# Designs tried in a protein design chat: VH-VL binders against o60147. Part 155

Target 1, 175 residues: o60147
Amino acid sequence: MLEKNKYLYIFRHIQTNQVLLSQGNVLKKTALFQLPYPLQKPVAPNGMRPAKLRKDHWVPLLKVEFPNESMFQSVFMQLLNYRKYRSVQPLTSDLLKLPIPVRRRKIMRQEVPNTIADLADILNKEKFPENSVRLQLSDKSDSEYADWPPSVQIDSEEIKLSRGFREKTTVDEAR
Short names: E, the ipSAE of ESMFold2; O, the ipSAE of OpenDDE; V2, 0.75 times the mean of E and O plus 0.25 times the DockQ between their complexes.

## First folded at step 6 (VH-VL)

Design y5 (framework fv_tocilizumab; at its last look DockQ between E and O 0.03; V2 from the best seeds 0.00; counts 0 for: pae O 4.8 > 2, placed apart)
Fold by ESMFold2-Fast, scan of step 6:
Structure y5 (fold): chain C 175 residues (1-175), chain A 119 residues (1-119), chain B 107 residues (1-107)
Amino acid sequence: as target 1 above (175 residues)
Amino acid sequence: QVQLQESGPGLVRPSQTLSLTCTVSGYSISSGYYWSWVRQPPGRGLEWIGYIYHSGSTTYNPSLKSRVTMLRDTSKNQFSLRLSSVTAADTAVYYCARGEEYLVYFDYWGQGSLVTVSS
Amino acid sequence: DIQMTQSPSSLSASVGDRVTITCRASQSISSYLNWYQQKPGKAPKLLIYDASSLQSGVPSRFSGSGSGTDFTFTISSLQPEDIATYYCQQSWSTPYTFGQGTKVEIK
């Protein structure tokens, strides 16, 4: 098995704190399907997703290096499932009292702490070897949103991104 | 252009193993997506059989799980279905399909391969 | 397993008519619902994903709506080439399940 994908990148929106997961350092347009609340004008009648990806609005939150692709895939899929189930849970009475725009801002701002807590929960459930998972945070203080298992080694190095945040459209333009 | 094409025997005897291969062109099966099998008995609806994720991880329909195995061959850009202990109820057109990773919609399908289970 | 029920099982309409098909999930699936068109002897073709998003290249007369458990698929002005069986599919959880299909015919 080629260990091709063993890095998980998590990005945050610079104003809203909404979070996007990526299997690599390039953020694909389809990653926007992860978002329940629009940051930009919607493309379709759905109204729940941004119309386009603006790479300059998203910055790295953290990067996780796993010892192999199998462990990466397990954690990545569980994290997507956690986010999916959070998106459909009933809102608290406190949130329901707020006007819709205020409510959305408050929910969006919680995505960073929620994602970090979810990641830590998944890693605590898994039986990974000591210091086998490397966690790089853009801001080390974000590690305080959760308690980390012995399997996690925390670093605060700069996270380097690919030049672009967009892949080709699903229809491949043959060269 | 992404294309999927099924291949394999169209006739299988009861109690034997049904084996089909899906050949993918225009996209690497190791680069993403859920590579899936869906079947359709004559005159009936669609039944999802399972998928193999681009990593090799599999998930099967619980109704078929004890009889299903899916494998991938990244060097040939193929993924396969094996269904053991077949009966007449397994007679169907078998499709391979590509499932999008976050919303899981099937955007590309093979043309379908009819497999008849008879003695 | 999530059960998907379509209504009606079949319908006949005239060219230019508005056609509506419904799909009901046995539990809430949010917007994780897709619609496919299948012509005789052909593989299914994706028309709508995420309940209401039109697939690239699909005519605008096709639309979808709904959330939770109740979904609708509409053809605003039926054309002869729209004669097909239409299927809904939930993508909330495995096993992914399809409705039983709605056969659309021209009168």
Scores: ipSAE 0.365, ipTM 0.764, lowest interface PAE 3.7, mean pLDDT 85
Fold by OpenDDE, look of step 7:
Formats: C-alpha cells, structure tokens, sequence
Structure y5 (fold): chain C 175 residues (1-175), chain A 119 residues (1-119), chain B 107 residues (1-107)
C-alpha cells in the first residue's frame, strides 16, 4: 500500500547526535549501514557504527509525509547521496589538527543541521506541489535550520514518539 | 592501561550529601564512553546509579534521580558523584566504571570505596 | 525496570566440574546481557559481553549463550581461582540492572 510507504522518519542519537533515516516509525538494523565504519578497533567505537542497533538510543527528529512512495524514495535516496558526498570530502586543516575523537564529535554535531538543510535543498529542487509535503518536527526550532519551499507544510504539532520504538497506542507505520 | 580510582569520605551522616570522585588514568574521559557509578550494599547485589557521557550529558537511575548529580572535570580527567539526603540504605561500596557506548558493558572498574552512612 | 533473575543463588562444585548459571530477564533484552565475576573484596570483572562474546584476556573456559529473556553462563571446567560471585547485567535499557548474583564455591 502506497499510503503506508510514504513516511520518512529521521532519528537522532540521544548522545552522539548521529542521524538515521527510516521508512516508518521503527528503526531497522539495516539503518546502521548509514553510519561509517570505524577506522580502528574497538568494534563499537565512539561516534561510529555500532555493532548493534540500540533503538532506545534514538529519538525521532522529524517526520515527513509525502504524497506517494515514489516521491519518498526519490528524496530518501538523494538524502543518502548528500550524506555520502559529505563523507568523502576532504577534512579542513582545522579538523585535522584535532585528535580523532574530538574530530569525530565535531563532525557528528553537524549531522542534524546538515540533514535538515539537505532535506530542504532536495525539496526545493524537486518542486513538488504546494503543501503536498507535510513536515512534523520533534522540536519546532529545528525548522529554522533551513528555508522550506511552498511544497512543505510544517505541522504545528510536535512528534510524540517513544524513541526508536512505536508507542503501544500508535498504529504501526513501519514495513 | 585504563585505571579508575575512587576517592572521598568513607563516612557520611544521615541527611548529608555523599560525594565521591573518580580519577581516570590511561584514557581521556572526554574521548568517549559512559563514565558510570555502581554501588553495592554490604552482602548485596549491584545497583547502577548513572553515568556521565563524554560529552557531559548525564543519565541517572530513576530511583535515585532526584538525589544524584554527576559532574566531570576534563582538566583533571575526573568525574564525580553526589548523592544528597543519604540514609542508612545508601551505605555501600561505590564503584566507578567505564561503560562502552553501544553495548554498555563495564570493562574497567575502580577498586571501590566504602561509604557508611551513620550518625 | 527490567528484572534480572539468576539461578541458582549459590552452588558448590568440584574442581573440573561444569558449572552452569542462568539469568532470566523480565522482558526481552535481545543479546544485551553481560556477565561479571566478583571475588571477595574486589570489583566486578567483565567476563562476557553481548550474551556470548568473551572479553579479551578471559580464559576460554568461560562462555555465555542466550537471547531474548533466557541466558546461560558456563564454566566448562571449574578451577580454584573461579571462586566468586557471578552477576548478569542487562544493558538493553536504563536503568541498567543486575541479577542478584550466584555464589560459586568449591567442595
């Protein structure tokens, strides 16, 4: 059903502020592939891809409702591409001067605003119909990270979701 | 060669504040991990008190949240525990420990510090 | 809170015996279960993490298994130096909780 597959959830880690994209309100373990591999051991280094998904460590950042699955898929893939592009860009000299843990933290701090900005940029380029995309944020102030096109309607209500898990009273929107 | 060492008074009066400091060597507390406190009453099991993340963010056991404060001093590579309004029930060996970020196992522990609450 | 129940509370076995300790969680914790050894007057020592992963430097006679709610800790051949209390600990959600412990003695 196209209606069930038109929701983008973006989650942030409660400590590291890393970002994961999800189709549906329940994170899947495959979402971890969005995070980079560690350069060195241990298996679950700070600020890198953990060995296992800790759903309870992730909270929803925003929810986007698209008119259909096709539009969702397009935006989803573009978001991943933007992230990949940033990951391969050369580090600035200032960052290179920092110890690796500090460097990683600084980079991770930018993931939330960068992801929001990416989303806005993608939506601006896509030129979707006016008010065809519904955006709901866990924190309304996060909408200030970007200028949104007319296609985006920002919901006045904030997302109320229990971290990376669905609430018992909420209908499952995940695949 | 990570080492943790608890320090602080071994005796606290009822209603007073228990204060302990954990000094870490061989690893910077600002680099990573959940820096945790765990206590063990004499002859009893272990109770997790809370942690302070390397970023400074804290998470406490709900049973103790109202009385617990954890701080860190990155310049001294130390983190601390304060437990207010203590009673005899707070008598325990207090351990500081390093907790892994994702799987949350405690791989390094201090030797523990006995704190007795008594008049 | 997630309750962790260990069994038995205590056991006595002979050197060379196989020792098995169980830990049950009040709800599913996937594989987020760790095992510690605590000798008298000492801090706990991590032996097993993530249900079955052996901590570096720990003898191979120690092992763990299980997933969901039921977990098992095993000493394949009990040694005199293994006299201790063993604890399971769930790391699924806060507050992190421990089992009540299993005291292991040698006959």
Amino acid sequence: as target 1 above (175 residues)
Amino acid sequence: QVQLQESGPGLVRPSQTLSLTCTVSGYSISSGYYWSWVRQPPGRGLEWIGYIYHSGSTTYNPSLKSRVTMLRDTSKNQFSLRLSSVTAADTAVYYCARGEEYLVYFDYWGQGSLVTVSS
Amino acid sequence: DIQMTQSPSSLSASVGDRVTITCRASQSISSYLNWYQQKPGKAPKLLIYDASSLQSGVPSRFSGSGSGTDFTFTISSLQPEDIATYYCQQSWSTPYTFGQGTKVEIK
Scores: ipSAE 0.019, ipTM 0.639, lowest interface PAE 4.8, mean pLDDT 88
Fold by ESMFold2, look of step 7:
Structure y5 (fold): chain C 175 residues (1-175), chain A 119 residues (1-119), chain B 107 residues (1-107)
Amino acid sequence: as target 1 above (175 residues)
Amino acid sequence: QVQLQESGPGLVRPSQTLSLTCTVSGYSISSGYYWSWVRQPPGRGLEWIGYIYHSGSTTYNPSLKSRVTMLRDTSKNQFSLRLSSVTAADTAVYYCARGEEYLVYFDYWGQGSLVTVSS
Amino acid sequence: DIQMTQSPSSLSASVGDRVTITCRASQSISSYLNWYQQKPGKAPKLLIYDASSLQSGVPSRFSGSGSGTDFTFTISSLQPEDIATYYCQQSWSTPYTFGQGTKVEIK
């Protein structure tokens, strides 16, 4: 019966700045399924989805603590849907004029600000209690990609873990 | 290792409720994935009925949603389908299946249970 | 609802022949398309997911390609055990829908 705090973990790729969402503090191999599969050949590795999950290439972007699993699951699923919907939207004329390799790079680098904006948009809509959602970032300036509702408490301490979100003491002991 | 098995009555009268249970072994239904029902009328194609997410949230095919309820019993590692007000059109083989969390392909299926609607 | 249309509805081929089945979606589904094999009296079996990824334990003679609205499933050299009905399924959005099936027979 115990309702326990739940965490959303978001990772960033160190080279491409692509984003992966996770409900655990380490990435599963299937998390790569979140990345767009190129509609035309060739498919990965020369597309936007790497062939394998290289754990040393994915670092913490942010962590969100929710009061319960219901809130977490709602936000998690909405984030996935925002990303899916965006992946099939028409490209702007400015992007279309770029050479394909440059265009792909620019699109991938938009994932960080887009994901942060999506998260804030969802949290603004959800009407959660004031200070009920704790947000911790690896780079606090990234919070400036969005306007946050009163429900969000932004942690003053940045994430310093380089192996993902695994903490030896607090998070694992709470489990 | 993961196995799914349907159980329930093979014959249901018109206007009554069809009830089926899927028993899962080799994986906890509360640990991940979508737990789904798909049906196939004899000699016809496949129709997705709905799923229950490992957290308990449900989504149903809009064509059936007024008549469908899905529940789970995590202590027995089972999930169930109820379809109310059945007619002969609901005669089908009913499969339970596991859906992958992101791409929603069905990687494990039960053997299927034929349910006939007849008086 | 996304309608999935398979072609042909049935085909007959000899052992060793190349078999091709197409699947068309009524709107773009990106690469969210899966292929299943169903033998008489048995449950469907996943062969290909995400348009072109081969499921573990599936022989390499099976392949898939395509994106957007047009998808192709190929058996490079038909074997006697490949006699079955094949279905495509979109997983882009609910309700998840299947093609009507393609029955593959031996001449």
Scores: ipSAE 0.309, ipTM 0.750, lowest interface PAE 4.2, mean pLDDT 86
ESMFold2 (binder alone), look of step 7: mean pLDDT 94; pTM 0.955

Design y6 (framework fv_tocilizumab)
Fold by ESMFold2-Fast, scan of step 6:
Structure y6 (fold): chain C 175 residues (1-175), chain A 119 residues (1-119), chain B 107 residues (1-107)
Amino acid sequence: as target 1 above (175 residues)
Amino acid sequence: QVQLQESGPGLVRPSQTLSLTCTVSGYSISSGYYWSWVRQPPGRGLEWIGYIYHSGSTTYNPSLKSRVTMLRDTSKNQFSLRLSSVTAADTAVYYCARDEWLSGYFDYWGQGSLVTVSS
Amino acid sequence: DIQMTQSPSSLSASVGDRVTITCRASQSISSYLNWYQQKPGKAPKLLIYDASSLQSGVPSRFSGSGSGTDFTFTISSLQPEDIATYYCQQSWSTPYTFGQGTKVEIK
């Protein structure tokens, strides 16, 4: 129990709307490996600067509390699998009609609704007990991206992040 | 600095498969960007072949789509090009390049590998 | 596919001259146009991206302008090391397409 978590934290990037999943309320630099696109546009004469995790650029999207670590692990792994599956799917005809930069921006912006929809799909497929899963959102309107099963209870309380997010923090990407 | 290096056979017989590997150093191919192949027939202009993302997602030039496969090997920090059913028209210098995701420009290129298709 | 047409196909100029190359897209590409320099036996080198942004480390004598379908690349004062073939490339949509190239030579 001490080694396992029953909470899933989901963060969104304030500029790109990209999503990061975390097993704790503090983002680690390794979470950047989840991103399909570079976070910053290249600005250096010889390419891009080393990747930086700027905690002040990531805000909470939602927090999920599970009744036990087994349910947490199952949902977390399924959510990562859904995300990987999405990354290899052919682009829709609507997206292919868009210019590449507009297309990429639209795809990144869709990560929030897609992640919420994926979470709801997983929870609808799993037959968890009524009111056993608790959602805490930063913006309750984000819950409208999906239809939630009876197992889900949406909390009116705002998610609380660790104090590490109150100040700008830069962590160089590991080589 | 980021460096790209092509490798593979310089001579391929007609009807066979052209295979090239791009080795990337100074940047992990798993950390983003698209990774592209561009070719240039002797004395002619540049033609984009396709790109691959670290997840394995690919987009190919429609003119070559039926013959092209791109793969990645993240453990070796490499990505590769396979072009099947080659003819003399496929004789070209083949470049690998890094494709910037927001604007689609190529900021780093390999030195190029000449592949000649002849019997 | 978006067709990119460069003009002229070749030009000869003297050291110190202002050199201008144009690139026309068959349809609007907004500002998603890049310029490359290629010297004999070498890979292309990015000079300008997003129509007008100078790549870091590239001399300020190189510049780009334009939007939509018409784009211009300028070398304000030609140097001997600038003798090369220059290519434009659109990144508005795949497949990415290049202009046919403009060969810049000394008179």
Scores: ipSAE 0.006, ipTM 0.544, lowest interface PAE 10.8, mean pLDDT 81

Design y7 (framework fv_tocilizumab)
Fold by ESMFold2-Fast, scan of step 6:
Structure y7 (fold): chain C 175 residues (1-175), chain A 119 residues (1-119), chain B 107 residues (1-107)
Amino acid sequence: as target 1 above (175 residues)
Amino acid sequence: QVQLQESGPGLVRPSQTLSLTCTVSGYSISSGYYWSWVRQPPGRGLEWIGYIYHSGSTTYNPSLKSRVTMLRDTSKNQFSLRLSSVTAADTAVYYCARGEEWFDYFDYWGQGSLVTVSS
Amino acid sequence: DIQMTQSPSSLSASVGDRVTITCRASQSISSYLNWYQQKPGKAPKLLIYDASSLQSGVPSRFSGSGSGTDFTFTISSLQPEDIATYYCQQSWSTPYTFGQGTKVEIK
């Protein structure tokens, strides 16, 4: 039997504010395939060439606990679809007026508010039971980027950045 | 696989409007990229004229005194250039080119169409 | 507008020589500079983008370096097929602007 996973881990880049989604509390190099931007080359005739993942440049943004694996998988897949949809949308006229480096910084900075808004939109469309989804943030003010449905309970305790997504396994608790 | 090809009259009289069309194959002009026009007077360097983004938004070189208009025809996978009130100074080889969105380089070019402005 | 000044306007070199071309921007453009090769009667071809990134399929003898206002393009060992005019282009902001070109000939 495969172990049930009911947690979604979201990381942000300390400099660019770009976002990576993870099914585990540690980022894998394949997470870079979520990024079409300067960390990965746009698709060329010879294909996409991923950049090296530096794990020390990524910190926890938020953690979502679902009541079961099915709900986790549904939300995770929908969130990836939202991100893919955003990556192929035309740039706004306001962005096109900016010099390239300024335009790129502004787009990257928006990944945090966009990801949080997308998560809330998905949870609002899915009519999950009241208080069934637990959200824990590194900065509680980031919850203000969206209106949350009754299914979401926001944890009063923030994730401490120096702690990362530290989770005790049954083995760790047993010693 | 991606190919661009210019077409249009090779001779335009002074004060008339220069009209060129770029036909794109192997990629949909509405799916991505900036679709651009660049010209080169005989024996001289390259001058960027403007682009139409895959959404239809346009940006033109201010030095052309707003004589330029670009349009797209997504059903034919074409984009066009109109340059009004031409003079002998507009005599050039006109290239259409595809501009990449993150580094704004031109990766595919048409073969170029020579347009001579003369009576 | 950002003015691009390219040097020299022309050069003659022997096969196997190291050829360097420089490009100067009137203001800082970070690394947003591209290099193109244009052979007589043909459209320009992208060789280098983002100052130093080699375009796929382009021979490794071509390289670029620099940031800010001063940029260099190098052919480490000139080949007969490299006879062409080379142009730099800034991609920092519109209007995109090109250098005046450097004509490379074999003596």
Scores: ipSAE 0.014, ipTM 0.595, lowest interface PAE 7.4, mean pLDDT 84

Design y8 (framework fv_tocilizumab)
Fold by ESMFold2-Fast, scan of step 6:
Parts: structure tokens; C-alpha cells; sequence
Structure y8 (fold): chain C 175 residues (1-175), chain A 119 residues (1-119), chain B 107 residues (1-107)
């Protein structure tokens, strides 16, 4: 049984604040399918998601270490489901009144707080052992977007800033 | 590949409700875009009425907001326009159109349906 | 609401001529401007989006330029099938608004 997939990595876009989830410390192009809005204006009205993943545009937001692959898979799938659920919710009338660029910036800006809140909500619903889940953030103040359950231990050390999506994080256990 | 087709009564009496349906083929209305209605009085220019976003949220032209309702039927891949309390000023060709939310350009249009408001 | 003003209201030109239409927004709309062609009895057809991008399948003789408040639409060599009314439309904010149209005629 392979236990290599017990880490969840979350990345944010440096300009738009959009979020991508990854099962490893390296982002793959397929992660771009998570984005509801293209990073750049579409070339065609059909609106294609960005085809090229640029290593210098994504930085780690947070890393979660689970005690086993089963817990990791459960949380990861639930988080993807939360993101899908959010993408199909009706926009408020107040948002729809805004110019399209302003509306998109507001929605994209909320992806970091929303993702962190969703993660905490999932972890609060699960009955994991005390201090069994280790959370490490690039900016510890981002932990304030949510109330964390007793199962979560927030690491005192922040993730080292990395602008390359192909650069390794400080933890090597998932290989 | 994407096609839009309007349908509904071509004659509506003053004070009644104008009802039109747009049937979409080649793309699911719940998968993307905003789905819009635009009208054109005979010999005049174009006026945007409103849209329904692929999520179900609606936005209406403030000049018509109190009279407009848009709904979607995802099982039939249709969206509809209801305009209440019509007057002769509502006589127009009504078009349904697809708008891309990044650019809000109307890339596919129905053929248009003439609605005459007359007693 | 953003007001769109087109100039001229109508024009007559010969086949092969360069035709220029202008559109002015009452406030800055960045590049969020589209151009449509409408032939008599037909629905409008998108020609140009994002001020200068040519819609797929549209002949290269059509082009657009501009940003902010001032925009230009050009037909580099007018063809008989180009007889139509042309409309600009701002997509910066709702309500989306159209220019009053420019009727292009041959002769």
C-alpha cells in the first residue's frame, strides 16, 4: 500500500489570488481545469482556460499533512466538491450590477478566504484525532479566515516563499 | 454548431404579459455564458433587456426591471422572457443571444421574433 | 448608464473604398467594446470583440481599434455584401448599451 499521498498542497496565483489544489508539491497543467475564470482575457469568445501553467505565477498558500492517505483522499475530494458547489451558486444581484472586471476581481479575491474556510469546515466535520493534522501556511495570518478544530496543529514555521511551481517544499516525505 | 431559436406569440394586447422562449442547441445553458434578450423596435436601434447567468442569477436593464422576469429550464435547454404590463412602446423584434462573461460579447443570436402590441 | 455615440449616422461609399466608423463612450470602458453587423431583416452578427479582436469566420477586411472612450471600426475595401447597419456595444457594465448605428450604403 502506498502512503505517499498524505499531503495536500494549495497554491495561489500571485496576481489574481485564484487557488489551485494539488496532491503533490508540483502543479500539473490539469489543475487549470479547476479555474472558473481564465487568467488572461480569452482570445476567442468561447473562453478557454489557460493552456500553459507558468511556474513563476503560482506560489504555495498552504500545505496540509494527514496521518494517512485515506484521510487525505476524503478531505481532498470534499474540497474539490466545495469548489464545484461554489462555482454553480447564483451570484448575488449586487455582484451582477458591477462591471465585469470588478465582479471578477471580487470573486477571485475571495478564493483564498473561501478555500481556507472550506478546508476548516471539512476538518471540523470530520472526527480526526487531536493534533493529527499538520497545517503549514506561507502567511500565518491566513489561518484567521477560519476556526480550526482540535485535530489541527498549525506549524509555527511558515512555508519558504517559492515562485516556481516545480520547486520542492521543505517536506520530502511524499515522494 | 450553437443555435438559438425564439418562439412565442407575435401579438400581445396592451397591459398583458409578453412571453417568449429561447431554445438553445449545441451547448448547455447551465455550463457557461450569460443568456440574454435584446430587442429592436421597427426602424430603431438595439436595446439590451437583461440576462440570466449560467448559474441562474439574473440582471435586468433598470429601465425595464420592474416588468422583466427571466427563467431557465435546464431540462429543455431553454430560457424565457416575461415582460409585464406591455404598451405599444414594447412593439419590437426580440432576439435571444449568448454573451461571453469575460467580454460580454453576443456571439450567437436567434433569428428574432416580432412582437406587436396592439388592441 | 454609459452612452455610446456613433459617427456618422449613415454613409455612402463605392466598392473598394475604405470605410471608417467611430464610436465614443461617455466614460472609459477600457477595451470592452464590440462591433456588430446587421443586414436588413436579420439578426446582428458579431464582427469584432474586445475592441480589436476579429471574430472567427469574419473577413480580414474588418478591423477595430481604440481604448478608453474613442473607438474606430474600419472596412479596408468595401464589398457589396457589406451593405448593412453597424453597431458598437459597450460591455464594461450593465446595462449594456449600443450606439445608434451607422447605415452603410453603396454609391
Amino acid sequence: as target 1 above (175 residues)
Amino acid sequence: QVQLQESGPGLVRPSQTLSLTCTVSGYSISSGYYWSWVRQPPGRGLEWIGYIYHSGSTTYNPSLKSRVTMLRDTSKNQFSLRLSSVTAADTAVYYCARGYEWLDSFDYWGQGSLVTVSS
Amino acid sequence: DIQMTQSPSSLSASVGDRVTITCRASQSISSYLNWYQQKPGKAPKLLIYDASSLQSGVPSRFSGSGSGTDFTFTISSLQPEDIATYYCQQSWSTPYTFGQGTKVEIK
Scores: ipSAE 0.006, ipTM 0.508, lowest interface PAE 10.6, mean pLDDT 81

Design y9 (framework fv_tocilizumab)
Fold by ESMFold2-Fast, scan of step 6:
Structure y9 (fold): chain C 175 residues (1-175), chain A 119 residues (1-119), chain B 107 residues (1-107)
Amino acid sequence: as target 1 above (175 residues)
Amino acid sequence: QVQLQESGPGLVRPSQTLSLTCTVSGYSISSGYYWSWVRQPPGRGLEWIGYIYHSGSTTYNPSLKSRVTMLRDTSKNQFSLRLSSVTAADTAVYYCARVEEWLTGFDYWGQGSLVTVSS
Amino acid sequence: DIQMTQSPSSLSASVGDRVTITCRASQSISSYLNWYQQKPGKAPKLLIYDASSLQSGVPSRFSGSGSGTDFTFTISSLQPEDIATYYCQQSWSTPYTFGQGTKVEIK
């Protein structure tokens, strides 16, 4: 059975708060190419090959439901472009004064608020119908990082990872 | 495979600007990593000059900061070093190198370009 | 700036010998230390990163250990092709700094 890419899943790292975008409810090893800093030591010397994906290290941050694939693709591509734009911004003098490990941890911790703000900005610029985009968060307070347009409906239920959860956010371990 | 190669004049007169270019193949300089210059005076050790992040932001060794400029040319996949007001003390082999972002190891190096400062 | 001090400055050993080089940082750098091999007229080559991690393609006779301020680099069985100068480098903070180097020669 073919799956429609109607949902955008966003995952966060449990320790670093680094963010990964997924076109489905399964994280693939190739998603690690989104990270500016690798989470694990390089195995091969030639470039940013994806490190081993650790299932227990990633949890859902939010899930976005779009009424059609066209809207999903548009928002997903714009969000990737926003992430790229952020990665090319100069580091502030305050960050440059910090030891490298501390600096990187501070940068990574900002990925959650930054990603949420970027998503809201994209949705505010697009002319989507009222209540056409449904947002479900793992921690509803994360919605406070942005002002949402009338097109967005925030689900009262938070994402729950349990045996009773009907929609699965599965992390796939790739060789 | 990633390869780096330095190019530029091997002889520079005192008080002039030393200019070197690093050509990168096998990887886009705008896609990741820090891109760095390191020098080695004859018979001495290694000295880090600075780097440019794939975004264009630069960090320079404070001992050289007033004289150093690094630039990138993403259309040619190159980055460059400009060192102004050179003296005989700037005579060295100049290496370009790639720096891994998380643990900051210099994992790929150019072959080095000897720059002699003399009249 | 963080000062890196290596010892010894040079050594001579026979093929098959165990060779040990030490590196000391002027302040704690956790595990943010790399080791490089440089042969005459060539660029340095990364051997060890993060104090103890072997770079891909590097022979297993090379190893590193230590944390904080004291670090050790070891060649378990010296080979003729290992004749080189070896450098440690701290990656804790900029400016990145290197040790003064240890020249390894075969008797």
Scores: ipSAE 0.000, ipTM 0.496, lowest interface PAE 12.9, mean pLDDT 81

Design z1 (framework fv_gimsilumab)
Fold by ESMFold2-Fast, scan of step 6:
Structure z1 (fold): chain C 175 residues (1-175), chain A 120 residues (1-120), chain B 107 residues (1-107)
Amino acid sequence: as target 1 above (175 residues)
Amino acid sequence: EVQLVESGGGLVQPGGSLRLSCAASGFTFSDYWMHWLRQVPGKGPVWVSRINSDGSSTTYADSVRGRFTISRDNANNTLFLQMNSLRADDTALYFCAKDTYYEGSGFDYWGQGTPVTVSS
Amino acid sequence: EIVLTQSPVTLSVSPGERVTLSCRASQSVSSNLAWYQQKLGQGPRLLIYGASTRATDIPARFSGSGSETEFTLTISSLQSEDFAVYYCQQYNNWPLTFGQGTKLEIK
């Protein structure tokens, strides 16, 4: 099959509510570079080493199946760019008045609704065929964070992960 | 200091094969997506292929799909492009490039390129 | 695929001049546009990403602006080392595409 990678998995951190995007049902340690707030202080001299990845701390938020690999790649890239854009935006005056730890907790709590809203925004801008995009949510109420276009079909199926994701693993260094 | 050094280009007959290599240094190679791009003199670059950090996901431009295979050796910090069934329109300077931090927000480092000429 | 059209194709300028290069996209790429500089015998060098963010170690005379379909690269005071070909690139949609380039040459 030429069209292989057409599934997008989005994971949520159980403690911080931060979100990671994945091109498969396995989280890579490099996905931690997506985070605006690191889970741990980087230990590498150049500050580019990802924080420790503990797969038991991440749960599936949603899974999206696209009609083909090109559509998947476009949506995935746009989502990463939305996240990058949000990370460099000026903070509101109300947020700036808060102590840094309180401020960061408020921002992190918004990642789930923001990511869902961003996904819906991208899908509403794209010209996809009716019922061509399949969305599976771990919690169906999360669909309420956005208005979905006719191209999206919301399914109630369980999100299945690879065998490796279910086992406790740790990544101490970026290699 | 980030360095990318391509090799393996040359003159080949139509229908032939070549294997390009890209030796990477100065960054944690296994953390980044890597790309191959090509450029005809006087024209802009054209994206050819990409590979994720662990090699489990690859994508190809429509013009090369089924003929080219991208792969990587993280133990030796090397990126490869296996080119089969070469055509005259594959003639170009081939670059390897490092993806930025955010997986596709641009190519922050490129090699110098290795020339590939497909001619009878 | 998204087509990027750069203008002018060639620009003859003198050191010290302010230079403006344009890039137009066939459909919206939001702010997901990068600019590269390429000199003879070298691979491209990333100058700007996200339409307006300077890459690491890029001189302050380079600036980018624009969004959606209309983008501009400005060099506020052209230096002798700036004579090169400049390319815009979108990373909003797959496949990734580049413009045809603008050549800056000395006159």
Scores: ipSAE 0.006, ipTM 0.587, lowest interface PAE 10.4, mean pLDDT 80

